# Miniprotein binders against F-BAR domain only protein 1 (FCHO1), part 5

Target 1, 248 residues: F-BAR domain only protein 1 (FCHO1), of Homo sapiens (Human) (o14526r1to248)
Amino acid sequence: MSYFGEHFWGEKNHGFEVLYHSVKQGPISTKELADFIRERATIEETYSKAMAKLSKLASNGTPMGTFAPLWEVFRVSSDKLALCHLELTRKLQDLIKDVLRYGEEQLKTHKKCKEEVVSTLDAVQVLSGVSQLLPKSRENYLNRCMDQERLRRESTSQKEMDKAETKTKKAAESLRRSVEKYNSARADFEQKMLDSALRFQAMEETHLRHMKALLGSYAHSVEDTHVQIGQVHEEFKQNIENVSVEML

## First folded at step 19 (miniprotein)

Design k2
Fold by OpenDDE base, fold request of step 20:
Structure k2 (fold): chain B 248 residues (1-248), chain A 105 residues (1-105)
Amino acid sequence: as target 1 above (248 residues)
Amino acid sequence: SPERIERLKEKIEELRNLIRELERILNRAREGDPEELWDAFEKISELMEQIIDAAQQVWEAARETGDEDAIEEAFDAIMKALDALFRAIRALQRLMDELEEEMEG
């Protein structure tokens, strides 16, 4: 039985509420992820703009003295860093579009799922309809059994006893048919319930896979940019090392 | 319209009241003997029908609003209704099992 099925068979029987509570968080987490990535993109853009201003500050460095060539190294490195962060901003903005698109698809899936789960009411309605016949069928059977037992105690004729037995048998057959109809309708309901549970599970698993993929894309975008930033830092270091004291 | 949302809230509350009534009957029936549960059977069945009808009306009313929050609230109420109905079905199943044993004996 799927983990989701256990919520239906537990003592509290809050299966639908519990399952749906988990599934309804999906769109919320998607939105929160979009908001998080958007905030990160804003930070990266702000940093990029700040680095671009720092580059301008370096370009205004005093042209006099042996240190002057190093201001160009600062300028170039600051500009390269600004570009790295700007590119990350772009990548994150594109990722936000992917998150939002997934959110729209998720809402469509949820809408369809809600309609299907509501259709479970039809199976319960069928079951309710067949259940109403059971008390009367039971009462009729019990009354026939009591009548038969009375006739037995009164030492009634065999012909009358045979008639009573025939009536009891017919009442039993009618009750059995009512029980069978109920059991069939119940089985149909249980199957629809199971199908709904499996659908909720599949939705959640699919959601988690998509979220993991989006997070993977986020992580790779950040990592790739950090590699580029690392390269800019290495180039900066090398440029400083290449400036000899004798060349200053 | 605000009026449709208010009407939906009233229907949701009606559904909640029916669920509470069903739960009350089921709790009493669980504490009793099989005959007490049989005596409650008709009332349980009637409440099940009323809950189904109320849930369907809630869903229809929610869809008419076109408001996503209203639809969500309605759906939450219907999930609770389905759980209550399932509890009722499980209670009635015990009677069916006992009845089958009595008929085979």
Scores: ipSAE 0.553, ipTM 0.824, lowest interface PAE 0.9, mean pLDDT 87
Fold by ESMFold2, fold request of step 20:
Structure k2 (fold): chain B 248 residues (1-248), chain A 105 residues (1-105)
Amino acid sequence: as target 1 above (248 residues)
Amino acid sequence: SPERIERLKEKIEELRNLIRELERILNRAREGDPEELWDAFEKISELMEQIIDAAQQVWEAARETGDEDAIEEAFDAIMKALDALFRAIRALQRLMDELEEEMEG
């Protein structure tokens, strides 16, 4: 709390706003990821349909002439590539569901966090009540101190000096209690502010970790497709090599 | 809904004006001696109360709109209010420390 106040909220520090700045971008970046993956899925589906069209072109040429075995190699390769990209489309569509599911839970967490942060206003309301009384209490104490000093200079009776001392002691005790109430309410408010800052930091860490996991799933799906494409290409090369010129 | 959003924007602007007034007073008092801060203490406390009330009204009005952009703008304003309240309370802590020192127990 006192360390927090000296290092987090100093003259050249606005850490509360800085921490929330990143947090508020979280739901935006989640939606942007979903939109990006959706666009990639559309690209893959379009590619799949284009490869299927090439397969049909190769099929239309298959019975003509001695080149038919090589057109069949093109047909098989094009059809298998179409399937590779269709499967990636399906994997990306499943991943979009995961991203949207996370986004829904993220919004629930953010809503709860906002309500908790706003409730900090209730803590400062207690402090405001104590604050209203402090200037008067201080003025009373100072006036009693001045009265006591004046009576000492006037050399009044010991009875009057004792009465003035009692009044000053009572005013000091009242002021001390008010300061203690103020400090207690301040500590509670500052603790709630610290709790909010720590919550923002934890939310951002959790968000970044989850977004990395979603990107990892994306990368894995693309990698699996690249392996399949490589296998189709090696098969294509072998099929070409297996067709002899003499059989044409 | 458009009427609610416009009314909300008016409440947010009122809150921002109160925050600016508090910051103005704090800046003047911090540049002066501690007695200037004591002179301003009651006004600072009044502004803090007004800011708390205005911020609570902003939040309630924002929730009634159901508009996520409006709610986010309201929350940003409330965050700034909390920042200003924190700085005010920290500035006044110097006065509490001086009082405790002056009042030997």
Scores: ipSAE 0.713, ipTM 0.885, lowest interface PAE 0.7, mean pLDDT 85
Fold by OpenDDE base, fold request of step 20:
Formats: C-alpha cells, structure tokens, sequence
Structure k2 (fold): chain B 248 residues (1-248), chain A 105 residues (1-105)
C-alpha cells in the first residue's frame, strides 16, 4: 500500500480526494459481498429443494426387481445432499447477518471520520485569518526600510537615523511575529492533515482485515460443505458396491 | 426534503466555482514572479476564507438533509476544497520562506 501520507506531498496535491476515494469503496465492497453471499445462499437453497424432490422421485421407484435396493441408495444419497446444501444455506444466511452488521458499524465509523476531517477546515480558517495580516505587516516593514534608506541618503542627523532604525526594528519584530503565527497555524493544519491521512489508512486496513475474515468464514463454510458432499459420494459408491455383493 | 437537497446542490456548485477561481489564480501566480504572487496574496487569502465558509455551509446543509447520498456528495466537494486550500497554503509557504530569508539577511 502506498503510504497514504505520500499523496499529500505529490505535485498535484490531490491527497484528500485520493485518500477518501479508497476509503469510500469500503462500504460498497461490503454491500456487494453481502449481495453475493445472499445470491449464493439462494442458489444453495434452491439446489437443496431440488435434491429433496429428487429423493422423492427415487422413493417412487419400482419396488419390483433386483434394482429396487439401488433406488434406496439414490434416495438416501439425495436426502443427504439436500441436507448438506441446506446447512450451507443456513451458514451463509448467518454470515450475511455478520456482513450487514459490519456494514452498519462501518457506516458509523465513516460518519465520525467525515466529521473529524471536516474539522480540518477550522485549522485552515485560523491560518487564513493569520495570513490576512501578513501583507500589511510586510508593507509596513518595507515602507520603514525605504524611509530609513532615504534618510541615510539625505545625510540626516544621527538622532533621526536612530529613530528611523527603531521604527524599522519594531516593524521587523511585528512582521516576524506575524510569520511565526502563520507558521504555527500551518503546522497545526499539516498535523491535522497527517492525522486525517493516518485515520483513512487505519480505516482501510481495518476494512481489509474484516473483509478477509468474512471471506475466510465464507470459504470455510463452503469447504466444510464440500467435504461433507465428498463423504456422501464416497458412501454412495460403497453402498452400490455392497448391493452388488448381496446380489451375488 | 427535495428542496433542501436542491439548495445543497446549489451550495456545492458555489463551492466548486470558488475552488475553480482559486485554482485559476494559483496557476497564474505559479507562472509569475514572487511579486506577482504577493500581489495575488490578498485575493488568495480572501478566496480561501470564502471557500472555508462555503465548505462549512455545505456541510451543515448536508447534515440537515439527513440524506446519505447528499452527505456523500457534500463530503466529496469538501475534499476537493481541502485539496485546493492545501495547494494555496503551499504556494503561500514559498513566499513565507523567501520572506524569512530576507529578514535574516
């Protein structure tokens, strides 16, 4: 991940826009994940219901003849498969609730973060207020320097030169104080920007961790079901072999 | 209310116009001498203040709507405002650095 702070130091200075664009995708991805899992759960439920119907079809098989015991094998296997897919449906439905809960928590966190970032405007306002005094302070200093230089050229009395120098010094001190106030207000703004960048980074990292955990739960639920399905298929093979031996 | 959302959109557009004006001035000032940037300083500062005030008003108006999409649009506009303000501050900082050098010399 590019250090979020680096986006503020780039030539284009689109730091806030870039950082927030990344964070903004979080809630969208959460919703899309919930929708995806919901669709998967619906598919699994539909498949479960279809397998249950297939089991009923197998149970209606002709009870006459040597093939009759194999219909029971089909019935049992179809019922077991139906149950596996139904259990997956349940697990996925529970996972959707977890995703939605996370989405609600994320929304609250994002609202708070937005308010905190907007508070950066207050630091800029302080800086703007201080900056308005700088042109006047600079102009006053420059005017005093020009007056002092004029008096020097005119070979005025030492007493008048000393008075001019004192005025220039006071104007310089006033300008320096204005610059110091500006620099302090700037530093406060830069700190708030950095804090905002770090918050955005932390939000994204936290989001990715949660999404990874949710995906892990999804993958585990699917994997466990596939293991169970695999067992049903192995039992089906064994049951077929056993029926064949009993017919010998 | 639909009326509050429409008023918010108008305020967002006003904010965008102020940002565009600031960007235009900053671009002109970057092409000029330091004295041209000093001449623009007052206008830059005024625009910064106007942008801040407009951004605050946009945020307040957005919160009053209670509409999440409206709040999101407002926030996007404020992020652009903050970026523009940062560019302005960075431009002005060059003048401050030059001024500090002139005063130490």
Amino acid sequence: as target 1 above (248 residues)
Amino acid sequence: SPERIERLKEKIEELRNLIRELERILNRAREGDPEELWDAFEKISELMEQIIDAAQQVWEAARETGDEDAIEEAFDAIMKALDALFRAIRALQRLMDELEEEMEG
Scores: ipSAE 0.536, ipTM 0.814, lowest interface PAE 1.0, mean pLDDT 87
Fold by OpenDDE base, fold request of step 20:
Structure k2 (fold): chain B 248 residues (1-248), chain A 105 residues (1-105)
Amino acid sequence: as target 1 above (248 residues)
Amino acid sequence: SPERIERLKEKIEELRNLIRELERILNRAREGDPEELWDAFEKISELMEQIIDAAQQVWEAARETGDEDAIEEAFDAIMKALDALFRAIRALQRLMDELEEEMEG
């Protein structure tokens, strides 16, 4: 990620617009993740209910015949699979609660950040107030320089020249003080801009870390369930092998 | 209330118009000499003040609505205002640098 601060020093100076455009996508991604996990949980619940129905179908198998004991193997395996998918549904529903809780915290953080960025206007207001004095201070200095140059051309008395020089020096000092105040107010504004940019960057980095952690929890829940499903399949194979043709 | 949202939209549009006016002046001033930029300085400073006031009013009005979409639209407009203000400050800084050079010579 380019340092969020670098977007302010570029030629186009669209720093705040660009940075906020990235940050505002965070809550959207959080909602989309919750919706995706919710859809997966619905699929797993539907599959669990279907496996439970399949177990009932196996229990209704013809009790008469040598194949009847194998229907019990199908029933038990179908019930165990139904339970595995139901447990995954529960884990995903709990994960959705965690995603939603994170979304609420994110909204609070965004509100606070927006208030802080808006407070940058106060620094610009100070700068604007100082800037209004600069044209007048410049004009006064230029007028004093022109007066001094005129008096020099007219070969005026040394006493009048010394008076003009003193006025020009005072006008220059006043202008310098106005420029220094402007530069100080500008530096405060630039610092607030940088702080806002760093806050946006920190929010985005924190968001990405949370999203990665939530995805890790999702992947782990799915993987654990697949291991359990694999065990049910192995038990099913073993139960079939244990039913001898002589016992049927 | 629908009335508060409508008032907010009007204030946002006023802010956008002020930003466009500032951008027009800054674009003209970039093509001109330093004296043309000094002539525009007072107008730039006035527009900066108007933009700040308008942006503050937009934010207050947005918060009063309590509507998240309205707050988001207001904040987007304020981000554009801050960017425009930064461009203005950067343009004025060229004059400050030139003025410092003239005073040291």
Scores: ipSAE 0.544, ipTM 0.819, lowest interface PAE 1.0, mean pLDDT 87
Fold by ESMFold2, fold request of step 20:
Structure k2 (fold): chain B 248 residues (1-248), chain A 105 residues (1-105)
Amino acid sequence: as target 1 above (248 residues)
Amino acid sequence: SPERIERLKEKIEELRNLIRELERILNRAREGDPEELWDAFEKISELMEQIIDAAQQVWEAARETGDEDAIEEAFDAIMKALDALFRAIRALQRLMDELEEEMEG
């Protein structure tokens, strides 16, 4: 803990502020992802509606003209493209639900984490109680040491020297007990601080993994649609080739 | 309650002021020798106790608001308090090590 404590919580380091800064942005980023996907779904829906209008345009072509059979090929292709983009719209709307569900779980985790971090104050309160007594206990010990040295210089009776030595021993024992309690409470507090810092790092890692998985789902939905678009386009080409000049 | 949120913000500012005072004293004491840090020890310990109490009151008041933005602001202030307390304890560690050496030696 001493290296981590010295370099992470040293005078020049900002401690929890640095770690929590990214963690705090997690729920914001989750909402922003949902909003981004929502806008993409709107784009896809608009495209679908535009293709449906284009299909209607192809249906309004001259029905007795020599180009009529090829207008029907355009109509069918445009309808199918509209359906491809509508299906992507639906997939993206389902993905938005997944993103928002993760966001709800994330907020619950953040709430529990905050309570744990705040509870660290209890550990440091034990330490504060011991800290208030240390200066007096140290001064008493130092005074007893000075008394003992003074009596040594004055060549006093062995009875007085023994009494002074006993008082110094009692003061030293009291100070040692206080330092031991201080060090024990300090170690407990420092461990809880380290646990909180590690928890923030783990929460950031978990958030990044979840966001990456959600982006993977987004990419897969787009890829599926592009495959379907390619199939529609191949059918379009084949249908054009199947129309002969004699049919025209 | 708007009054609860305003009272909470006052408690947060009180906590921030205590943190600033603690850090000012620690920075001054680090520039001196160990006896200067011992001279400041009682004041540092008093400030630590005040910060702990103020931080606990901030959290309880924040919980009573039920306002997520207020809770987030309170949490930020409490984290800064914990950081300052940790740095104070690390600065005082030299004194504990010195005491143990004196008593062992």
Scores: ipSAE 0.730, ipTM 0.901, lowest interface PAE 0.7, mean pLDDT 86

Design k2
Fold by ESMFold2, fold request of step 20:
Structure k2 (fold): chain B 248 residues (1-248), chain A 105 residues (1-105)
Amino acid sequence: as target 1 above (248 residues)
Amino acid sequence: SPERIERLKEKIEELRNLIRELERILNRAREGDPEELWDAFEKISELMEQIIDAAQQVWEAARETGDEDAIEEAFDAIMKALDALFRAIRALQRLMDELEEEMEG
């Protein structure tokens, strides 16, 4: 077996446990991301409602005073800012749906992976069946070898030596066949263990890549809204100057 | 059901006990020569079969609960079983290598 066999399942290493520990946290972190974005959406919605209320205060200002045109500038700016934050709220709510959709796909992948890992027990059961016969086959072979050596020391007849040699050869061939079956079953088991380990690594890498993409979507939504907020502010400044220019 | 979850936890503990017994034997045999490992081979093979059977029963019982936390605990125990089985097979590797060498000669 590969690098994984030598370095993951050594005496001081805990193979699957170490690899799966990270994978296990994936669905938890997906849910935590959704919760974080949901809280940010709540913050944005609260801000939007506060700005809308502030806009109504500007509408309640005196309509006839010298300051009335500036109250209208405040009203328009407050309304537009409220709309910017409401739009971000909606974008974040849509992103939450994407995060949850990924979470559902992730859970399906995890369930399938668990069934496949558990199915490795079938491969090791084949190996266990063959392995239970090996000690007896080896003992028989060793006994035939000892019989042959004893007869050599006793200077026995060639006919008896030939029979002992034939018995040893038959025992050796039987043992070779058992070892071959054992090695074949072992290789299959070890390959399935390796496949599972590689799947855990791939699942972790895919999770991190997908989470990074979701964070990118979050950043894009915030950036788009901040651009619009900046435009609202520039309009506010221009409207203030227009009131001053119009009074000349 | 609560009764199914309690039964599952009993099966998990039985599996964990078998894993600990296998690890104990492997730790002792690791320090021995190949003949000592051959002497332990029958017991190791018996424990491996018991662990496989226990792990299969754990998984079936876990699926019957429908409880995600119980299924996760069962899966963790089964992974530890597979790790122990893998380490047992690796420890026996040198015995297979010795047999192949002896048969060549």
Scores: ipSAE 0.730, ipTM 0.893, lowest interface PAE 0.7, mean pLDDT 85

